# VHH binders against Rho GTPase-activating protein gacA (gacA): the designs that were tried, part 28

Target 1, 338 residues: Rho GTPase-activating protein gacA (gacA), of Dictyostelium discoideum (Social amoeba) (q54y72)
Amino acid sequence: MGSSSSKSSSSVTVASSIDYKAKPTIDELGTSNYSGGLEVSKNLLDFNLGEKPCPLKSVVQDQFTISNSSKTKLKFHFEPLQPKEFQLSFSPTSGSLDKGKSKTIKVKLMVNQKINTNHKVVLRVEGGASHFLTVKIRCETGVFGVDPNTLEHVEDEGFRVPYILALMKRSLIDNGGLQQEGIFRLAGEQTEIKRLKEAMNRNDFTSSTDINTVASLIKIWYRELPTPILNSIPTEKIFYSTDIDECVQSAKNLPEPQKSLLDWLMHLLLMVSSFSDVNKMTAQNLAIVVAPNLYDVSSSNPMEGLVLSQKCVQFLHNVLSHKVAVHKRESVAYEVLS
Key: E = the ipSAE of ESMFold2; O = the ipSAE of OpenDDE; V2 = 0.75 times the mean of E and O plus 0.25 times the DockQ between their complexes.

## First folded at step 16 (VHH; framework vhh_7z1x_3)

Design v4 (from t2 with S50Y; at its last look DockQ between E and O 0.11; V2 from the best seeds 0.00; counts 0 for: pae E 7.3 > 2, placed apart)
Fold by OpenDDE, look of step 16:
Structure v4 (fold): chain B 338 residues (1-338), chain A 123 residues (1-123)
Amino acid sequence: as target 1 above (338 residues)
Amino acid sequence: QVQLVETGGGLVQPGGSLRLSCTASGFTFSSYWMNWVRQAPGKGLEWLSYIYGSGGSTYYADSVKGRFTISRDNAKNTLYLQMNSLQPDDTAVYFCARGYTRSSGYTYYFDYWGQGTQVTVSS
C-alpha cells in the first residue's frame, strides 16, 4: 500500500487585488491587425545624429514617408504630445493621402534641456490603425539611455552587469536601503536625481546616502534603456502567461543582455522583499513599482494600455514570487542541514 | 521638489464615510493624472482609482466602485477621495500617487507617492 505523498503544490494564491478576469482580452480589444492602409517608411527618428549628442536649443531635422496602401483616401494627424524638455513638430501635422499616394513628413526637433529619452509619437489615421514613431533623443553621453553592451561590466554576485548598476546596488545596501520603508516606492528628490545622474554619466559617482534617490535611479536606468528589457518578450506571452512557470520560462528565455539585467534586478528585489516585515515592500509591491520601468506599452487604446500594464506587473510578480519561494526553500534546507 | 501629502484618515464605524485629501506641490498638478492606492495590513498595494489631469475622466477598481469617488481641485492642487459605506476590509493605509504615462502610449505607472494616511474601519 504505497503512500502516495500528495505533494501539496502550495499554490501561492497571489491574491492579485486586480480582478484580471473582468478585463477584456486583447482579442476583445479588437487589436485588428488591420494595418490601416497607411505605411510608414521608418518608425525611428534619430535626426541623423547617430551616437552624437543632440545639440541644445538648436533645430535638428529628420523625415520619413507615409504611403497609402488602402483602397480609399486616408486622413491622418499627429497627436501633439510634447513634454517641456523639447519641441517636436511635424510638417504637415495633418492631411489626406489618396489611394496609392505617398507623402514626405518633415520632422523638426529642438531640445531645451538635456535629456536622454525615447519619445513615442502617435500618428492617427481616421478609420484606420494608429502608428507609433519613436523619437530618439540623446543630449549627453553617459551610462543612462545607452546600449548596455557599450558600458563597463562587472561581476556582481554571479551576474554580469554594467558597473553603474553594481555601484548603485552597493550604495543602496551600504546605506540601509534594504530595511528602508517604502524603498523603490518612495521617490528621490528631483534635483538630487539630476545631480547624481550627471555624476554617474561622468563616472564621478561613488556612493550616496540618499537611498530613495539611488533606488529611483535604478528604476530610471532600466526605464531609459533603448529597449525596455521586457519588450524582448512577446506581448502575447506577457498577456497570456498566467502561471508562474510560464512567466519564469519566458524570463529564462530572454536574450543577453536582457536576461542578465533582469536576473540581477530580480536578485536585488528578492533581497529587498526579504525585509518586507520592516520595509513593507513585498514581492507584489515591488512588482507594482518596478515593472512599469521594464516594459513599454505601445497602445493607442487606453484600456488596452492599462490591461497590458497590469499584465506586466503580474508577470514580474510571478517571476519574483518564484524566486522568493525558491529562496525560502533553500534557506529551510540549509537550516535542516545545519 | 515634488511632494504629495495625504490627510483625512482616521477611525470610522462600519457604514460610515470619510474624505481623504492629497495636497500636491512641486509640479503642475493639472498636467498629471492622479491615483489612490491602498495597502491593508499584511496585504499588497491595491490600486483604487485614478482621475485625469482635466478631471473629466475617472476610473475605479471593482472593489470600490459605487462607494468611492475620486475628484480633484486643480486650483488648490488637491486630490480627493470620498469614501462611503466603509467596511472593515477598507482598513488600510491610503496613498496618493502621481501617474506617469510614456508619450508612446498608455503605460500606467506611478512615479511619486505620498507617505500615506491611515484609515481604520471598526465597530
Scores: ipSAE 0.042, ipTM 0.565, lowest interface PAE 3.5, mean pLDDT 83
Fold by ESMFold2, look of step 16:
Structure v4 (fold): chain B 338 residues (1-338), chain A 123 residues (1-123)
Amino acid sequence: as target 1 above (338 residues)
Amino acid sequence: QVQLVETGGGLVQPGGSLRLSCTASGFTFSSYWMNWVRQAPGKGLEWLSYIYGSGGSTYYADSVKGRFTISRDNAKNTLYLQMNSLQPDDTAVYFCARGYTRSSGYTYYFDYWGQGTQVTVSS
């Protein structure tokens, strides 16, 4: 299995023969000079099936309008679909449309398993240009990959954060995670990561003794945010500033929820670093392994991404090292005053 | 579990050579890009080299090109860095990292890292 945040990879298949009279592919239809008289009111049907609960095996609907702007009666049909993950139907599936007339096409979708896909459908018009219709299906709700403002929040050590983060932290601490050598550096097993992530998305998680899997899932939670928390910081401040005080101030100036999410994470990493004699995870080590999960940039090659990742690591290291230094001073002050 | 373990660091005199090893487990080693990254005292991360899954394609940072050689033995799940003509400026912690490109966006990142091994070049 691949990593949980990677795009799906498929193996190359080899065809045994080519049917030279085979129907053209969707790509071959994209730039046709055909002039059709049939117009569609939208070519994107977006089925984001809610956040909770996912309505698996339930019918959801959308609609669009087709219009005949030609001088002749047109016939249309939707090419058949054979996906096993969902059932998609158009009503009417085929028919004719007199000149100057419009018709509403009702669309019904039933999803059989949780999926995220952009499915292409061809609306064929006899003697005219065909249309490409995209059916966007997002039926993966829960706590990963969603806007944090839509999640249940709790107070955790003075930070308001999604409840799932507080649960994952409790699980780590209760099962000896702060003393675990290589915590956040060592990753969990891929099958277990998938299993626990699905349980969390079903609201069916309380704790796990698998420390490295839970630590991995905390990183994955930040990595999969629709907008990673450091992407809200201006480029000149995160990638090109060398001033430690400016880095700290930029972190303090983050908008909510990014500020609370960063502050909560930094406090967790501070706790981990306070056990570095045992777990071997210093502030430097934690910044190296955590920071790449907190931003996402456009890059045309892996080396550009590495350079920007390096600068983001330094930014996070500056913020975390400042918190470690402050905590150390406060601990010494407490010893003197107590 | 995915695990990367670096070995072979140590003290060496200027002009000397050292070979680092990174033993991988918990994944199909031959299917992944593998990298060497270092961090000198008081400095940020410096990417040094990567090697593509089959071992046929390699890339080097200019600072180490011609002196360092990355290689892999897919039968032993081991990544190597042969370091020749070492100088005091090569003193650093050296990390082995598995490379990956995020499916959303286009950010290259390392999804798994080793603990690092110390290399010290001193007369």
Scores: ipSAE 0.041, ipTM 0.527, lowest interface PAE 7.3, mean pLDDT 78
ESMFold2 (binder alone), look of step 16: mean pLDDT 83; pTM 0.843

Design v5 (from t2 with W33A Y52S; at its last look DockQ between E and O 0.41; V2 from the best seeds 0.00; counts 0 for: pae E 6.9 > 2)
Fold by ESMFold2, look of step 16:
Structure v5 (fold): chain B 338 residues (1-338), chain A 123 residues (1-123)
Amino acid sequence: as target 1 above (338 residues)
Amino acid sequence: QVQLVETGGGLVQPGGSLRLSCTASGFTFSSYAMNWVRQAPGKGLEWLSSISGSGGSTYYADSVKGRFTISRDNAKNTLYLQMNSLQPDDTAVYFCARGYTRSSGYTYYFDYWGQGTQVTVSS
């Protein structure tokens, strides 16, 4: 019984005519609207604080402009998100915007409890594409979600990186992380992630036996960077991620601090992959679970998101595979000479 | 705490079928896209299928299209994978993973993973 042949290959396929450089916006997974729609003047609301901590129990303000470039009247509203730690209001909170018109949205924030977060707000558009806005709240300086140039740096195995990264790597290695099955794939417990993250932000972390929590926090550190490290790579270079030499060259051409941060991470993943017979995390596995933390796409198009996710995985896998190949050649050369 | 627990793996003969389940807790299940991923012995992770939070949209890798069906029951916080016409190269540990695809400025990714369930296809 069962004479059917099977096709055993994984891929996410998307038509090559999709414009990955455009800002396509859709409401649901698998839904797309390629016509013009509502535009926003900025997607980050930092309340003009720059590096200054956000005051508690005081109102700070920001604003942005929405513009209707579509051929129809658009209705909009901001989805209600009322976390306990802060009050956030938009004026107007909802309304209509005639074709060709623009409107200024005024934003007020009052933080009631100390918090450092990048809070997502959804601007829903009836008849058009929705937008996500980021509300950046920093009540004090920590090591997550800050410009890495503001952090204490150390020399770690030839890489200059923020001290917190070196501490997390040391914690992983010292506690057997390189031999931990599923490292970087398995998540830490959410309460422990929050507890250790808070300790790190207080400069009160040295080590933890909770390998999966520390590995999760390394990924979170990269994911929460104000500018993801791979976003400096042109989208067209990501599209052609099948050529290892081009991927390696793109990585080498990254500006600082992105280059050092990527190189440090690739070295850590190289070490993890060298124990893949025990930890089950090959270079491919690591690229799959790590790459999404390194690149943002300004899109709500699920198919574009899936394609870019796959291309980012391919890009990172190519960079990592090249490092594996170089390491192997250097190891063989050393053995011949010794 | 976000928790994903896979069940339903086991030994099956070639040509057979299995249905995997993934029970979710600690989050609003219907707000998130869900995914199935597998890891064959000595191989890397392979994405298999995705389903939107509402269940209205599904996606499949070419290797399983037509043989596997992803579904979800949002009332029971449970994700399913119906696997038909199984062959020895489908032998793997199967994981469910939480993801999303509707965020501007975000790449679709899997932020939480289950422990996996073993599927073995052998005579």
Scores: ipSAE 0.024, ipTM 0.570, lowest interface PAE 6.9, mean pLDDT 80
Fold by OpenDDE, look of step 16:
Structure v5 (fold): chain B 338 residues (1-338), chain A 123 residues (1-123)
Amino acid sequence: as target 1 above (338 residues)
Amino acid sequence: QVQLVETGGGLVQPGGSLRLSCTASGFTFSSYAMNWVRQAPGKGLEWLSSISGSGGSTYYADSVKGRFTISRDNAKNTLYLQMNSLQPDDTAVYFCARGYTRSSGYTYYFDYWGQGTQVTVSS
């Protein structure tokens, strides 16, 4: 009589309807600074490279200290990371920390392929809150994954933005990207993305007929920013700003260069959405495919991550919808006056 | 090259069933969460369901819960959507989308999409 242990696949029903009325307290979203009593000396690991490119196939090292400020012994572990592009190890990978004690964690990184990324690592505490560490990897100089203020800027239709963005936009428009069905939804070819990205990093890019690749590279550029542009908005504002006016106000209050970068992007998306009858990319569809590139949602809870992601999409949709509405009014007014 | 190809769409009567497939290539299929998203005529994109890389975790929108089942065969690099009790409101283009996580945490990003398959529910 073999007891078939029916592994109850816990189907987590994710309510697709973001009950925008459900105000999970930020506390319920685990953003409670109640670090479970574990303190981390630094949350950014750059391996002491500064602005120097990370060497390939070489081990670089960093370290930080964890401290137990709680009343009890804490157990911790780092979640295993197995990216293809690099190897990351923590020593110790797990352990316990007595009350009032500290432990130095040694970190080793070996990059296998050229990559510019901010990778998040999760430090879990048993019975406590998880901590997120950022691993900064920069293997090459260029226009991707760098401080936008270090790049050459131009004026593009009233917005001061990095020259590379203006070039990509021009390339996209000149090659019929505004009328392309599924633009920004459909991905470019991976090898072409890599090729063009490298060309851009060398300042050798002028134009491409592969509009899906160019659109993908615009998303990638925003995604690879050291700080995603919407992360400058407090999470609570992203979460609780349910009306269009609140979202627009939050967007207006962004610091530079995030404000100009967002405004430029919103203008481009407005242009794309104006052809939605042809390209099938409405403001809502564009928000769904673009918003995740503008906001870093870090959560150890899948449901929280989903909710925050959806709130970010809603936020961007509201901002874009407002822009569309204003543009339509202005167009009608112009027609009446002409 | 990453490719996602949806199949199995068609015309079905109300109350009928349909099974969609999405064949993936160009990446390690089991390493990524996969998703189904649809777009009805005149409506925006709607997320329907997600499944973890291992297949151990599944998620559903309320609109399809109890009617649709997401599954995957990692040996065949194929994602499935079993759709039961179909209604006219289920008429849409159905897309397969690969999940992307920026951090080591959970997020629901879609970085690659298929071309979609048309599902029409009509008497």
Scores: ipSAE 0.133, ipTM 0.618, lowest interface PAE 3.0, mean pLDDT 84
ESMFold2 (binder alone), look of step 16: mean pLDDT 85; pTM 0.860

Design v6 (from t2 with Y100T T107F; at its last look DockQ between E and O 0.32; V2 from the best seeds 0.00; counts 0 for: pae E 3.7 > 2)
Fold by ESMFold2, look of step 16:
Structure v6 (fold): chain B 338 residues (1-338), chain A 123 residues (1-123)
Amino acid sequence: as target 1 above (338 residues)
Amino acid sequence: QVQLVETGGGLVQPGGSLRLSCTASGFTFSSYWMNWVRQAPGKGLEWLSSIYGSGGSTYYADSVKGRFTISRDNAKNTLYLQMNSLQPDDTAVYFCARGTTRSSGYFYYFDYWGQGTQVTVSS
């Protein structure tokens, strides 16, 4: 005998469940350093611009409040990043906050080059859970980070979607993307992603042989939507439904344009998964790498966030697996009747 | 610019040990959760372990708890997985993945993945 262990069993009974053999337990979440902590008044910094483009080479300001609701003094610190495309500062950048105290953090942004991005900032907290903040930067009305109803639409395989999505899909398929090992899992190079995204925003994109960059940009397109497409689904149905049919029905009940955008994406992922013998991307793998771009939810600590992420992945996997199963049944029915 | 490169895979006998490494570049390594995930032949991705900060916060899937040890060397920007008592069911491609959050808070997910390194456990 050479083996002394057995496979870890998941407690999830849903047929299309993600096969995490083990996951962080709720006990680990309860014993982590995430009890109590610093509260933030908002985690999205839009600089009070609303729908207006961010001006270049001019300072815009925002602020938020941090509050210590824990039983101990907390120390905080912002990442000191200085991106070349913009200057971002927090005042104060660091400090301590006694029990029951609050502090206003002033934020200044000056953008030096046109960009549309959601820049992440880490508020590190010693003695409590860290927070992630988003700096929303929109300098133009290109094709990323805008309301999809403002974009030119086309019919693509029976789905009505923004033209840029159809172009990106055509670019992937025409350049062998369906056969690319690790497609959607492997990221493109960041400088190339930025370059091509800017070209798309200028309406200066037709195709690229860089498969992983285009696949990354499809995910980024969904990630940067003003409202992620799944956020109109009640959080209970995303995180606590174990019924595959309920997940599928929730997806079908999405309003437009979210329904068409999801259906288009699911069809693309269906095509990718049909080549999984070559590209190594099963429906489950695709759900893991794609789902985080489709839903945005607040959590109080990293381990809670991991649990919620796993549930969001399971939701998308259920929807995608259903699409795979329907496609197979329709294909068999066609062959029988031909 | 963000890059994760796994090394240290190979063929090992049942009951043997391997140490995997993941060299990270293009980000402030010490500020991120780092993770190991594997994919066995014909199976989906399986999360194995996570580590944060200076290495005091570690978490393991039940399937590997007690056999695998995650660690990191922040001076070398390197993540490690020490795998002991390996069994044939541990045969998989092992991926290094960076953990982070989405714009609304601590929604934890893996935003960058390595190419993976093959581990084969057989006689």
Scores: ipSAE 0.294, ipTM 0.711, lowest interface PAE 3.7, mean pLDDT 81
Fold by OpenDDE, look of step 16:
Structure v6 (fold): chain B 338 residues (1-338), chain A 123 residues (1-123)
Amino acid sequence: as target 1 above (338 residues)
Amino acid sequence: QVQLVETGGGLVQPGGSLRLSCTASGFTFSSYWMNWVRQAPGKGLEWLSSIYGSGGSTYYADSVKGRFTISRDNAKNTLYLQMNSLQPDDTAVYFCARGTTRSSGYFYYFDYWGQGTQVTVSS
């Protein structure tokens, strides 16, 4: 009489309060790499600065070539969204390109204030696929917006991470951040964010009592990475992964340092979510406020952008929910054994 | 400093109506996506609606579509949510949130939140 222990897989019904049923599929959203016949010689513009900081209030220049490999004449235009932080111009801004012809595009950048960012520019082709160019801007050296492998690392609770992350986490915890209502949802003060960020970049940061500012800076650190953490996961996996196990497996398959960075963050969020009765930050709430800082897939369509953002939130929610479930099981097991 | 302050919450009977307001300061209001998000007791955050610019682009969750209307007055730096046909399940804290994009393209996230306003639907 073999007692088949029916492993009740408690399907953690992630009651998603967000309808993640994207109406359009990725295929319907025209993310098909149909190169509308326009080829770009380079996708990254660094203005030949290399590792040198971008000068402020000075014009730097770069260039690239576009080529028409299609059978017809193509029309193109650039849609620059200009942040207040810098001015970006393309010459020509628009034009036409005959079959088999090429054109050099000149790019000018003037940075008005210190910023480290990868800004995406959209090159639109009439009747064809849009191209995305990345504009790399680095105005200062420091711990933000840099290759994480270039930073000093420490061991923090079993994770090898940049020292600055460990410091921020410690500061957050020591000042009661785990029990703070709305932690990671509520933003810090902009002036204080700027001040602390600068201090961190100078290696002058030790601790802060401004918990929301520290939490914001953790999000900002991940957001300003040269490559977002989740961009190492195929977009299709993020978009179509509805199963928790698939999401967890995708997270486990991340390369280093992305894996360690994600795991460290998930551990911190697990700690925060364990106090959700007090801080009101459940795994779902944390996913909503944190996930968009870990991923970047630009679309020229607002609805596509929203859908992609929601899928990213769902993905992170699934990963975090799994960790919460495992932790709860382990805690109960320890209580039974003690 | 960026600030978002929600008002207009309160107690309402089922089938009733309520209008929420969110006053924004510390940024160019007309240049940003504005959003309403709610959190019911014991539940997670739920996105409800988004509006951009002069109000030409609006989006709604299926849960509130046809009942709620998002609008904005850029001259007053104020976001509105007209809620009609309210039900007990609409009981929640309602948050105003500023939306932004990570890049020049659309990848949407919320960067600033208000403190929220309580809405209770009860007989």
Scores: ipSAE 0.222, ipTM 0.668, lowest interface PAE 1.9, mean pLDDT 85
ESMFold2 (binder alone), look of step 16: mean pLDDT 87; pTM 0.890

## First folded at step 18 (VHH; framework vhh_7z1x_3)

Design x1 (from v1 with T107F; at its last look DockQ between E and O 0.54; V2 from the best seeds 0.00; counts 0 for: pae E 3.8 > 2)
Fold by ESMFold2, look of step 18:
Structure x1 (fold): chain B 338 residues (1-338), chain A 123 residues (1-123)
Amino acid sequence: as target 1 above (338 residues)
Amino acid sequence: QVQLVETGGGLVQPGGSLRLSCTASGFTFSSYWMNWVRQAPGKGLEWLSSIYGSGGSTYYADSVKGRFTISRDNAKNTLYLQMNSLQPDDTAVYFCARGETRSSGYFYYFDYWGQGTQVTVSS
């Protein structure tokens, strides 16, 4: 059965220079529609290719609908951000939408070179919040952006995970990543991230001394999964459960491969946090920089997005903190008994 | 190369003010959410404020609303945090972070961080 929407009753007022005609609102922590202006029928454009690669130098098309649910006429435009790797166009690119009206936006994409990316498109709405749409582009086969069950797996510390993850972890550890200040917080250089990602997709990666680039690519690997690993957990359990044991239980109830992928990642983060005196990355810091890569929910409302990201951080922090606490108790018990 | 460099930290007395700056390079600054996050001694990271576009969309944590003002100058590729009425519990390292959104909306994450700048509020 479909969910019901609720009317706004109280909302968060954003400070001066707010560009909204109406206050942003958030419904209960399930999926919520943005109530302050323009609505979009989908936030993801994959040109109806599903998991098939987008063909190079060929035009593919998709469409979506925008609707004005506010009480005022709204003006909209798509901000022009055209990377050299592809050409993307919208018809119409701008216009006005009277209250209660809808309009179909036709979208054309032509990819000029091999690329796997999730490109952000900004739909600017005068009198309302800006909307972000994602254009999913997959024009190469590889290890990023694919169903993990299609990848070669290995055993790594008792977890069966895609081989590329084990390679990236070994690269981090072998090159001093556990002692690297700001690991997972500091990113690699964008061009180097792209270069190394392409090498991984060609199965041409074994190790790199560039710690921050490899750490970035671990996060990108999880972020680009067709289904983020925490999305199998009911949204109310992500956002309402503050008890550490309930968060741990929700994580344990994940289906495979999500459970193994999460457990592997938590073990890596535990190792990083055990060096926090040197690397400055506590369990909380790691949750902040890692959690948003593991979960996504539809939102066209910036405040809802911020609230949900904070709840996801708290969920992951609870899971990781449990693992840290168990590890500390086991370490103390061993020292006492030996 | 994407770089974020925070400046403007220092020692200030309670009730005082500081303005932090974050100079960005290596990307189209105007196309990104920019954020301030702090870490107090012995504590985890705390998100403080976010800003998008030409500065019309600003957001604040309740702990800093009314005292802190985020702004940006896209021509100078610089993010600012004006901090007023500072108190000892505002003592922290303050980080500039570049924000991105997830594929389905405004559920976003920070993909690049600066090194941070120390702010100390003490008599």
Scores: ipSAE 0.291, ipTM 0.682, lowest interface PAE 3.8, mean pLDDT 81
Fold by OpenDDE, look of step 18:
Structure x1 (fold): chain B 338 residues (1-338), chain A 123 residues (1-123)
Amino acid sequence: as target 1 above (338 residues)
Amino acid sequence: QVQLVETGGGLVQPGGSLRLSCTASGFTFSSYWMNWVRQAPGKGLEWLSSIYGSGGSTYYADSVKGRFTISRDNAKNTLYLQMNSLQPDDTAVYFCARGETRSSGYFYYFDYWGQGTQVTVSS
């Protein structure tokens, strides 16, 4: 009477990937080549400062050209900006551009307070697509919005990363961030974010009990990188990232420092997801709230932008899910051997 | 301080309707994308709908398209979600989230979330 040991194949229920397959393909997203709109010669305004800090209470200038490639006269205006920290002006602020004509826009910036920021400016076109410009302001040396290679690095759990990331992670963990419901989803208080960001830029940060603010600052740090870490991956690979193995391979093929920065972040998110029963932040939830901070694709089409954002979430979810699965297997194997 | 407060959740029968509201404060409401996201029991967050500006641009997930309508009143700093033909699978916590785009163009991230409101669809 031979006892047939039924090998219960534990079907690892691959958490049902949000069926992102039902989303419109780029081809279905009619590239309405709204080729008939306003063209902008550059999207980044750095006022030709390069690596030099922006002077305070002094006017710096930049310029760019707008061109009308449409069949009709276009009207444009810049949305008014009234920040406390700086004054930004466009000349002209509004106007019209005939078919086939170009106009130079002069930009003046005066910074009132020390700030490091990428400020978004919106150029509105009547009857056309809006354009986005980035105003880069760097008044001091800091840890945000700079080339990560210029920062002090440490070894953090096998990853070489900027010291500030290690400090933020430690602060988050030491203050119970791993068990905090909604961690990385819930935003910190804006005044506290600003205060801590400034402290970090001055190398005066040690720890904070405001874990949501610290989590927000981690996302902000990645978001404010000169080049988002996932931009090194071809857009097509992000868009067609349906296979987990392909996503994992793409992540592994990242150049340095992007690879180390992603791996470090994935490890942190793995730790957070391990407490998902308590903090309610699964790998999927974490991907939704974190992935858009790691990628930037310029699109004048809102629907395309939305689709790409979702594909980026899927990509990160696949990478993180794989890490979770591997970690679980290793943990079980260790338990069996011990 | 940025605040988002969801209201209007509750118990509804299958086939019923519900209207959710999200009141925003602490920022220029009309200048941001606003979004609805839900989380069903034991499931992940699911994006449902987005609206921008004066309401000229709206987007929907396939799961709610034709049943849900997103709208906004900028004078009241309020986001709405009209939900019709509700099904048991629509049972979830519904969140209001502020959206932002990258400086280079349309690429969305959610930077602020409300506490959520419970919607239960049951017979």
Scores: ipSAE 0.203, ipTM 0.649, lowest interface PAE 1.8, mean pLDDT 84
ESMFold2 (binder alone), look of step 18: mean pLDDT 87; pTM 0.888

